# Ledger of designs, part 12: VH-VL binders against Cytochrome c-type protein SHP (shp)

Target 1, 112 residues: Cytochrome c-type protein SHP (shp), of Cereibacter sphaeroides (p81238)
Amino acid sequence: GDTSPAQLIAGYEAAAGAPADAERGRALFLSTQTGGKPDTPSCTTCHGADVTRAGQTRTGKEIAPLAPSATPDRFTDSARVEKWLGRNCNSVIGRDCTPGEKADLLAWLAAQ
Below, E stands for the ipSAE of ESMFold2; O stands for the ipSAE of OpenDDE; V2 stands for 0.75 times the mean of E and O plus 0.25 times the DockQ between their complexes.

## First folded at step 2 (VH-VL; framework fv_sipavibart)

Design s09e (from s09 with light chain S96Y; at its last look DockQ between E and O 0.04; V2 from the best seeds 0.00; counts 0 for: pae E 13.8 > 2, off the site)
Fold by OpenDDE, look of step 2:
Structure s09e (fold): chain C 112 residues (1-112), chain A 121 residues (1-121), chain B 109 residues (1-109)
Amino acid sequence: as target 1 above (112 residues)
Amino acid sequence: EVQLVESGGGLVQPGRSLRLSCAASGFTFDDYAIHWVRLAPGKGLEWVSSISWNSGSIGYADSVKGRFTISRDNAKNSLYLQMNSLRAEDTALYYCAKGPYRYSSSRFDYWGQGTTVTVSS
Amino acid sequence: QSVVTQPPSASGSLGQSVTISCTGTSSDVGGYKYVSWYQQHPGKAPKLMIFEVSKRPSGVPDRFSGSKSGNTASLTVSGLQAEDEADYYCSSYTGYSYVFGGGTKLTVL
C-alpha cells in the first residue's frame, strides 16, 4: 500500500487541526445512529463490536476483521480507506465523516 | 433439521419480569438474524424484536421498547428476551424465528412452537 | 408503526381459487420487495409460504402464489384443499422494523 494507519491518522489530524481520540472513535463506532440508512444503524451492524473478528455485509458476505492487528493490510491504501469511510459514514451517520471523526475512528481501530 | 425451542414462559403479575430463552439447532446459528414474534389470545401475529447475527443491529416494536431486551449467545446457540415491567397486554405465545443472512428480508424461515407468557393480577 | 390491512376472513370451495390481500403504504408493502406470507393452523407454529412477494420456499405447493401491485400484496391459493383452511398473515419490512397484517381466516367450504 501507499500508506499506513499512522500516516492516515496524522493526515486526518492535520486536516482536523486536533489530535485523534481513540475513545471518541470507539464511541462513534459503537454508537447507534438515526441519520443514516435504517438498515445500517451502526458500524457494528456489519463489523461487529469486536473488530478483531470477521464481520458480514447485510447480505451475509464475510468481511475481514477491521483491526490491523488481525488484518495487517488494513488501512494501507489511502484511496481505499477514503472510499470505505465515504460509503460507510454516509450509510451509518447520513453524512461524510469529518477529518476528526476519521482520525478518531482509525485511532481506535489501530489500537485493537 | 432446523429446530427452535422456546422456554421461560409462565404466569406473572404486572410489573414483574421474565426471561425467555430459545435454543437453536440444525443450522449455523451465528450466521443468521433471530426474531421474537408473539401471538396474543384472539389477536394476530406481532413482531416483537430482532437481533442480527453479530448483535450489531437490534430492533424493537414500539410496544416493548424500553422494557424488553433481546440478546443472543452464539456459543450456546441461544436467543434471549428479557422482559421487564410486564403488562397485561404482553400476554401471548412467544415464538422465536430464524431469519436469513439479510436482516431486512422480512423473512421468518423457521419458527419454534412457542412459550406462553401470561401477565395477570 | 405501520398498519398493514388484511381482510379478516376469506372463503372458497374445494378446488376453487381464493385471493387474500395485504394493503400497506409506500413505507412498507409498497416500498419493499420483502413481503412474506405465513400459514398457521390452530395450535401450530406459523409456516413460511411466500417470501419476497412471489418466491416459494422448498416444500410449499405451487398452488400458493404471491404478487404485488402498488401498496397491495396478494396471496392466491388455487385448487383449494381442506388442509388449506388456516390463518394467513402477511409481513413486510419497513426499513427499520417488521410489521404483520391482521391475519385472514381462510375457510374451505
Scores: ipSAE 0.000, ipTM 0.631, lowest interface PAE 11.8, mean pLDDT 91
Fold by ESMFold2, look of step 2:
Structure s09e (fold): chain C 112 residues (1-112), chain A 121 residues (1-121), chain B 109 residues (1-109)
Amino acid sequence: as target 1 above (112 residues)
Amino acid sequence: EVQLVESGGGLVQPGRSLRLSCAASGFTFDDYAIHWVRLAPGKGLEWVSSISWNSGSIGYADSVKGRFTISRDNAKNSLYLQMNSLRAEDTALYYCAKGPYRYSSSRFDYWGQGTTVTVSS
Amino acid sequence: QSVVTQPPSASGSLGQSVTISCTGTSSDVGGYKYVSWYQQHPGKAPKLMIFEVSKRPSGVPDRFSGSKSGNTASLTVSGLQAEDEADYYCSSYTGYSYVFGGGTKLTVL
């Protein structure tokens, strides 16, 4: 839709005041957290460690792969990306992600 | 005019509970993160707890985890802090602070005047 | 468990510049972390002066400026005025929690 992965990353970098770091994004995505909901200790709980493969919700519903290589329209709708970030950051970490964390996550995911 | 009015403070013995409220007006409460920050005698400002615009993200300082519970009621434009198992170190002026719009970078944009909590025997 | 250090006091004469430091680590002040600064006059609520390291909210004079180098953020107040006498706190978001510096009492001589 209304944006591209590159535009979203640039917007979050501007809000963060620093360049994105895809390795920090990968580390955050794969990390185990204790601040969120007990049944979602990691982004990988629902999305798996291989983001080119389908994930699933806690009730077993399929989630399309996060990687643009597998789901080409990923990260092209700013409202959907903000909703995804809001749900996942809050469920896993227990708070909103910072602009820097958003930039880092998207920099890594968009390259997958 | 943005207004944040804290209430519910008072003098309480250690081990007791207290519930703080913050009434918000002059902005669309549902769109903003809201925080509790306290000013302890001789110690300066300390973040206590935060809750996102939709209650989907909640954070606590380590010193209050397991004892304090933040909540919000967007229909009533109100923020709450349930404080259980109070300790002398919780003695402070407690501020309600308006956070940024939704996922904007975190900061404390506007502050109330605070409500005083004194925990002593 | 972040500790962010500010000098307990700072001073300057009318019309001069003063810089207040806010020193931490890469986990709280350094890297991509955002730092904000708050002014608090006695008996008053804090007021946001600087956010995102160097940005001023509407209504804050441009004589207040912020910067960061390595693990140290700085608030500079130029053209010092009597009304600038207050406590100043830095704050950052570590990715997990918010931290405040210990505060700096700025005295205008």
Scores: ipSAE 0.007, ipTM 0.576, lowest interface PAE 13.8, mean pLDDT 86
ESMFold2 (binder alone), look of step 2: mean pLDDT 91; pTM 0.929

## First folded at step 4 (VH-VL; framework fv_rolinsatamab)

Design a1 (from r05 with heavy chain S106D; at its last look DockQ between E and O 0.07; V2 from the best seeds 0.00; counts 0 for: pae E 3.6 > 2, placed apart)
Fold by OpenDDE, look of step 4:
Structure a1 (fold): chain C 112 residues (1-112), chain A 122 residues (1-122), chain B 107 residues (1-107)
Amino acid sequence: as target 1 above (112 residues)
Amino acid sequence: EVQLVQSGAEVKKPGSSVKVSCKASGYTFTSYYMHWVRQAPGQGLEWIGEINPSSGRTNYNQKFKDRATLTVDKSTSTAYMELSSLRSEDTAVYYCARAPKRYSSDWYFDYWGQGTLVTVSS
Amino acid sequence: DIQMTQSPSSVSASVGDRVTITCKASQGISSYVAWYQQKPGKSPKLLIYAASTLQSGVPSRFSDSGSGTDFTLTISSLQPEDFATYFCQQLNSYPLTFGGGTKVEIK
């Protein structure tokens, strides 16, 4: 890939103007949202609460673990990460994630 | 009922330090960020910084990074803002303000302290 | 830093009037804006946040609009208790920044 979790986080931190907060990332990831699609109220809906384990889509398709510790190539492609965050933030939250939210999410995920 | 009760007005000389307290009640203190915002007389609002009471993590406006120190006492649900090397232009009402921390876009302030006037004069 | 340019600085209006306040961000901030009301000698009060979410207890005559760089707070029919100063705030990035304020005065 063209990047790394650390590089992505740094970029999002720069855009946010503040360091990433993994605790806030965790909170967002585990939260139940009402602003997105009804069938995707949380990031955990597909990825589970334990991101070191495989998840599945709403159609039942298995998803590789989200944590880089379990899926080494996670968050190594900047364009892919942006597409992923774009889709899922809108699906779960109902809007684009802010740079800070992206930083926080990745900070937590990368620590898993 | 959520309440943020701040310490009383302060009169300080230039070069000194001030420490303002903000006692929180009516909610779980560690579940929300505490921010500090000031307002010079007749002026707008200026963000100073934030603290996560659960972790102690802070983030400062670069303008104040060398002079402001945010702390909390979880046992008393009290947040503190200390500002050192005071200048006349630091004369302002200082507010503590609660912000949700569900996600990063929750950087709005749903509850505010009553404000603490800090006057810096020779 | 993101600058929020608020206009007008003051506006004279009468009860029942439609009042609009504008904030312009120095860069795109999507819809990440909050609005506050402040009365003399009092703390700011949250009105609207996170893309037109009305804070609990805030009258429906308050609304906001905008995305990108231009944002507007609207009071559809000004009430006596609405005479105050209003501030916008961007929620996009640190440092958090506010508009300069708009004082809504009685005509």
Scores: ipSAE 0.264, ipTM 0.812, lowest interface PAE 2.2, mean pLDDT 94
Fold by ESMFold2, look of step 4:
Structure a1 (fold): chain C 112 residues (1-112), chain A 122 residues (1-122), chain B 107 residues (1-107)
Amino acid sequence: as target 1 above (112 residues)
Amino acid sequence: EVQLVQSGAEVKKPGSSVKVSCKASGYTFTSYYMHWVRQAPGQGLEWIGEINPSSGRTNYNQKFKDRATLTVDKSTSTAYMELSSLRSEDTAVYYCARAPKRYSSDWYFDYWGQGTLVTVSS
Amino acid sequence: DIQMTQSPSSVSASVGDRVTITCKASQGISSYVAWYQQKPGKSPKLLIYAASTLQSGVPSRFSDSGSGTDFTLTISSLQPEDFATYFCQQLNSYPLTFGGGTKVEIK
């Protein structure tokens, strides 16, 4: 793809005006939210708590693991990452994620 | 051998605070998350929160977020849970329990402290 | 929050019996469940975690099964030391939640 995890994270950090915090990203990914769709209260609803394992859609269709250790090309395509962030943030939280939230999530996920 | 040794039983009045200690030995203290779980008499288990001993970062059950404070002292390998504004409903056995840091599904608690009974009586 | 509903709340059984305990999650949690044993006056003890892995020193008569929302702990042949209360725990999201417990009692 057109980018790397480090390049994406740096871009989001610049937009946020703050460094990424992987522990904040972990907490956000694992959190239960009420602002989005009722049937997707967490990122883990579809992806599961172990991001090295395959997830599934609400209808049971497989989603490849999010962890680069299991799916090496994760976070190397900027368009795909923005699509994933847009879908998950809006479905789970009910809004777009801030640049800081995007930086935090990628910092944690990319290390998995 | 891994051990988590907790401070002794406490009797408290409503409105006061309690601070329970949990001293870890037999493993690298900063390599595991520390969790706190309580059990009211004859009841099930309720998660209070977790702390990463290396960073001091905490995650709380929202039910306790305004009253619970988790801390660590790395020099003594000791975790602390403080609960303020005590009420009779807080009468319970309070446990510390450790969890591995390796995977996001590592919230299983492989070793537990012996428990600390906190009684809140008027 | 994910509710974990255990059933039954208690079971009366004899040594040698097969005992099954179920936990139902209020929403899908894949296979992210752990099981604990607790004897009176003692802290919980981990039996099984992540992908049906037995904790070190746990007898092979303990097993679990399930995915999604429905999970089962099985004791294939009950022994005298197995009379205790058992809890499930979901490992999928914050806040961590436990089932209400199942007391296994001697008949």
Scores: ipSAE 0.353, ipTM 0.834, lowest interface PAE 3.6, mean pLDDT 90
ESMFold2 (binder alone), look of step 4: mean pLDDT 90; pTM 0.929

Design a2 (from r05 with light chain A50D; at its last look DockQ between E and O 0.05; V2 from the best seeds 0.00; counts 0 for: pae E 17.3 > 2, placed apart)
Fold by ESMFold2, look of step 4:
Structure a2 (fold): chain C 112 residues (1-112), chain A 122 residues (1-122), chain B 107 residues (1-107)
Amino acid sequence: as target 1 above (112 residues)
Amino acid sequence: EVQLVQSGAEVKKPGSSVKVSCKASGYTFTSYYMHWVRQAPGQGLEWIGEINPSSGRTNYNQKFKDRATLTVDKSTSTAYMELSSLRSEDTAVYYCARAPKRYSSSWYFDYWGQGTLVTVSS
Amino acid sequence: DIQMTQSPSSVSASVGDRVTITCKASQGISSYVAWYQQKPGKSPKLLIYDASTLQSGVPSRFSDSGSGTDFTLTISSLQPEDFATYFCQQLNSYPLTFGGGTKVEIK
């Protein structure tokens, strides 16, 4: 694609004015939220807690694993990453993620 | 520049309802979430809920879910909070506050209304 | 719900003193914290958000630190206009919750 995980993380870090923290990203990904859709209380609802495994939509359609170790071209297309972040943050949290949250999430996911 | 101007103080009987307005100016109303927070006399802050003015989507603190209703009127850039089945414990100052929508946290409140005192007494 | 436990409830201080205010979250909230100042009869005013970003127009004597569960607001040299009540707020998850407040009073 048009980018790499490292380039995306660096861009979000610059926008946030702070370094990414992968442990914050993990905590956010695993957390249960009440601000989004009732059917998606957590990122793990569709993606599972083990991001090296395939997830599924609420209707059962398979989603390729989020982890680059299982799906090597993850986080190499900036448009796809923004789309995933937009859908996931709004569905789970009920708002856009901040640049810092995006940096944190990608730092954790990209290391998987 | 940015202003959130709330309706005036109200005195209500237990069991009634109140509707507080919050008129926004100095920014694009639909580009920010609107939140409602209350503060009982001499006490801390309690989040009631939020509304996305573009879509009308709301999210409520479960404590208020059966009694609070948040709405907006985009044509007048005005947000409303209605609280029903009022009790004496609902006596508080009610604030509207805006939060950023995209690429910033929507949860921190950068501008607040002046507050509306609602007194519930029999 | 994530509870924010703020301490102390009040502090008596003099102009020029260093004041620290602590908030403890009942669960990990990363760095997703905001701090507000409230003067009597006034609405809260945003000071710092995301545990790192000073709101524009806020003096540099205000700073914060922390991550995970323990967060601190520091006023490095207290000024007359800083006597107020301060609140923390977690930004991690719904419902949004605030600390109980810390009143900074003249000694």
Scores: ipSAE 0.000, ipTM 0.556, lowest interface PAE 17.3, mean pLDDT 84
Fold by OpenDDE, look of step 4:
Structure a2 (fold): chain C 112 residues (1-112), chain A 122 residues (1-122), chain B 107 residues (1-107)
Amino acid sequence: as target 1 above (112 residues)
Amino acid sequence: EVQLVQSGAEVKKPGSSVKVSCKASGYTFTSYYMHWVRQAPGQGLEWIGEINPSSGRTNYNQKFKDRATLTVDKSTSTAYMELSSLRSEDTAVYYCARAPKRYSSSWYFDYWGQGTLVTVSS
Amino acid sequence: DIQMTQSPSSVSASVGDRVTITCKASQGISSYVAWYQQKPGKSPKLLIYDASTLQSGVPSRFSDSGSGTDFTLTISSLQPEDFATYFCQQLNSYPLTFGGGTKVEIK
């Protein structure tokens, strides 16, 4: 890939103007949202609460674990990450994630 | 009922420090971020910083990073803002403001304290 | 820092008027804007946040629009209690910043 979790986080932190908060990232990831699609109220809906385990789409298709510790190539392609966050943030939250939210999410995920 | 009750007005000399308190009630203190915003007389709003009461994590406006210190006392659900090396231009009403944690970016403020006037004069 | 340029600084209006307040961000901030109302001697009150979400208890005559850099708060029919100063705020990045305010005065 063209990047790494650390590089992505650093970029998002720069854009956000503040350091990432993994705790806040965790909270967002585990939260139940009402602003997105009804069938995707949480990141955990598809990925589960344990991101070191495989998840599944709403259609039942398996998703590789989000944690880089379990899926080494996670967050190594900047374009893919942006695409993924764009899609999923809109599905779950109902809007694009802010740079800070992206930083927080990745900071937590990368620590798993 | 959510309430943020701040300490009373302060009159300070240049070079001194001030510590404003903000007692929260009516909600789970650690479930929301606490921010501080000030407003000089007749002027706009200026963000000072934020604190996560659960973790103690802080983030400051760079303008205040060397002079502002945000803390919390979870046992009393009270947030504190200390500003040192006070200058005349620090004269303002200082507000604590709650920011929901529903989103990772707790960046809007749904409840505000009543404000604390800090006057810095020789 | 993201600068929020708010205009006009003041506007004179009458009850029933449509009032429009504009906020321009120095860079793209998607729809991450909040609006506050502040009356003299009082704390700001949240009106709208996070992509046109109306805060609970806020009358429907308040609405906002815009994305990117240009945002607008609209009061469709000004009421007596609406005379106040209004502020925009960007929620995109730190440091959080506010517009300079728009005072809505009685004509």
Scores: ipSAE 0.427, ipTM 0.847, lowest interface PAE 1.2, mean pLDDT 94
ESMFold2 (binder alone), look of step 4: mean pLDDT 90; pTM 0.926

Design a3 (from r05 with light chain L91Y N92Y; at its last look DockQ between E and O 0.06; V2 from the best seeds 0.00; counts 0 for: pae E 13.7 > 2, placed apart)
Fold by ESMFold2, look of step 4:
Structure a3 (fold): chain C 112 residues (1-112), chain A 122 residues (1-122), chain B 107 residues (1-107)
Amino acid sequence: as target 1 above (112 residues)
Amino acid sequence: EVQLVQSGAEVKKPGSSVKVSCKASGYTFTSYYMHWVRQAPGQGLEWIGEINPSSGRTNYNQKFKDRATLTVDKSTSTAYMELSSLRSEDTAVYYCARAPKRYSSSWYFDYWGQGTLVTVSS
Amino acid sequence: DIQMTQSPSSVSASVGDRVTITCKASQGISSYVAWYQQKPGKSPKLLIYAASTLQSGVPSRFSDSGSGTDFTLTISSLQPEDFATYFCQQYYSYPLTFGGGTKVEIK
């Protein structure tokens, strides 16, 4: 990949103008939202609450664990991370995530 | 030189709609989010919503969700805000404002349009 | 929604005075605050964003401080062109919200 978790988080922090907070990221990931698709009320709908385990799409296709401890190459490709964020934020929340939300979320996930 | 030029003042009756335009120049239109903010006479600022010009995706303040419609025309680099079911309380100056789109989005407004006064009276 | 309570509503000051304007957020927002200046009949102008970053062309007499819930804009030596209304804005979460404004007037 073209990046690292640390570089990616730093880039989102710069765009947000504020430091990342992993606990806000965890809370966002686990939250139930009403703004997105009815069948994806939370990031955990597809990824589960334990990000060290495989998730699945709503059609049943396996998703590799999000945690770098289980999938070491996570968060090393900036284009793939942006695609994942775009898809998940819009499906769950019903909008693009803000730079601060992205920084928070990645700060938490990258530590898993 | 970055410019956001808005359409002229409007006088409207209650129950009608208004559509305000914001023509952007001096930058790549799809590289920045467009936001709309209003200011009632002698009052503070109120965020209406945002639109991603690349995709047309919108995010609205819940207060306006059922009455506001944000759109863009990429071919003319123009953003539009339409507000329906107007009330006297909607009398305000309406601003377009851009936000940097580094790493997809940003939330502070580095350039603002000149404002469009919308007056709603019977 | 996060409420931004700005004080004072107005301040009367002389050229050369140090002016301090405060904003209090209804919950912790880290340092996600921007400050704007608005002259009569004009659009707002961005002054400070992103952890005390001055916008290009903004004089160094403008500074801010704070984290969490309490934020301050300071004008170290007021100039004639600084008589205006000032707004804080949080960008921690949607909806984006502004303080009620502080009018800085000639004494």
Scores: ipSAE 0.006, ipTM 0.599, lowest interface PAE 13.7, mean pLDDT 86
Fold by OpenDDE, look of step 4:
Structure a3 (fold): chain C 112 residues (1-112), chain A 122 residues (1-122), chain B 107 residues (1-107)
Amino acid sequence: as target 1 above (112 residues)
Amino acid sequence: EVQLVQSGAEVKKPGSSVKVSCKASGYTFTSYYMHWVRQAPGQGLEWIGEINPSSGRTNYNQKFKDRATLTVDKSTSTAYMELSSLRSEDTAVYYCARAPKRYSSSWYFDYWGQGTLVTVSS
Amino acid sequence: DIQMTQSPSSVSASVGDRVTITCKASQGISSYVAWYQQKPGKSPKLLIYAASTLQSGVPSRFSDSGSGTDFTLTISSLQPEDFATYFCQQYYSYPLTFGGGTKVEIK
């Protein structure tokens, strides 16, 4: 890949003008949202609360674990990460994630 | 020629603070991250934190988040590392180290200061 | 935190020998590993970074390999100036962490 979790987080932090907070990331990841699609009220809907384990889309397709500890190449392609966050933030939250939210999410996920 | 020149050795009492300087030259100071790494006598290397000189953005090793403060003076191309509430375990050589930016940051260190010995003893 | 377990802690070798140093990450880190050389009383010197990229001025006898969790630094033919301590470092995620070091000593 063209990047790393640390590099991505740093970039998002720079854009946000604030350091990432893994706990905020965790909270966001586990939260139930009402602004997105009705069938995806949470990141955990597809990925589960344990991101070291495989998830599943609403259509039943398996998703590799989000945690880099379980999927080493996670968060190593900047374009892929942006695409993923773009799609999923809109599905769950109903809008694009802010740079700060992206930083927080990745900070938490990278620590798993 | 890239150079990082650090301040001289320090002897401190437990509970006090130390501030180490690192003057950069030979490159555009704001175009690279500055990191701080320490090495206890005969031991390995421990990352303390980083600062983006252009923005002042910092990121710390959680181990030092409450005691370490990284700052820069862009006008003098100097980076500073202050460590408070010093303990005997803080006795180490402290290094500033430049990190090139790639994407957002590279996080490897292509140039290092000569090191500053900080001795903490009663 | 990602732990970098480096081995051996020390190795005795002779000029001309092939020396291999290993570093194992506690989790997958792709290829985001850097290697440093440090001589007594001196600061570390960058050798290799960004997937087998040699730092400018570093001899070609230095090379690295590995991806995921297991990484190796190889000195194909040890030279007198290569006796030193070597460190690996990961920059996959924060906090940045180093291996414990490998001292290459003269036999």
Scores: ipSAE 0.006, ipTM 0.622, lowest interface PAE 10.6, mean pLDDT 93
ESMFold2 (binder alone), look of step 4: mean pLDDT 91; pTM 0.935

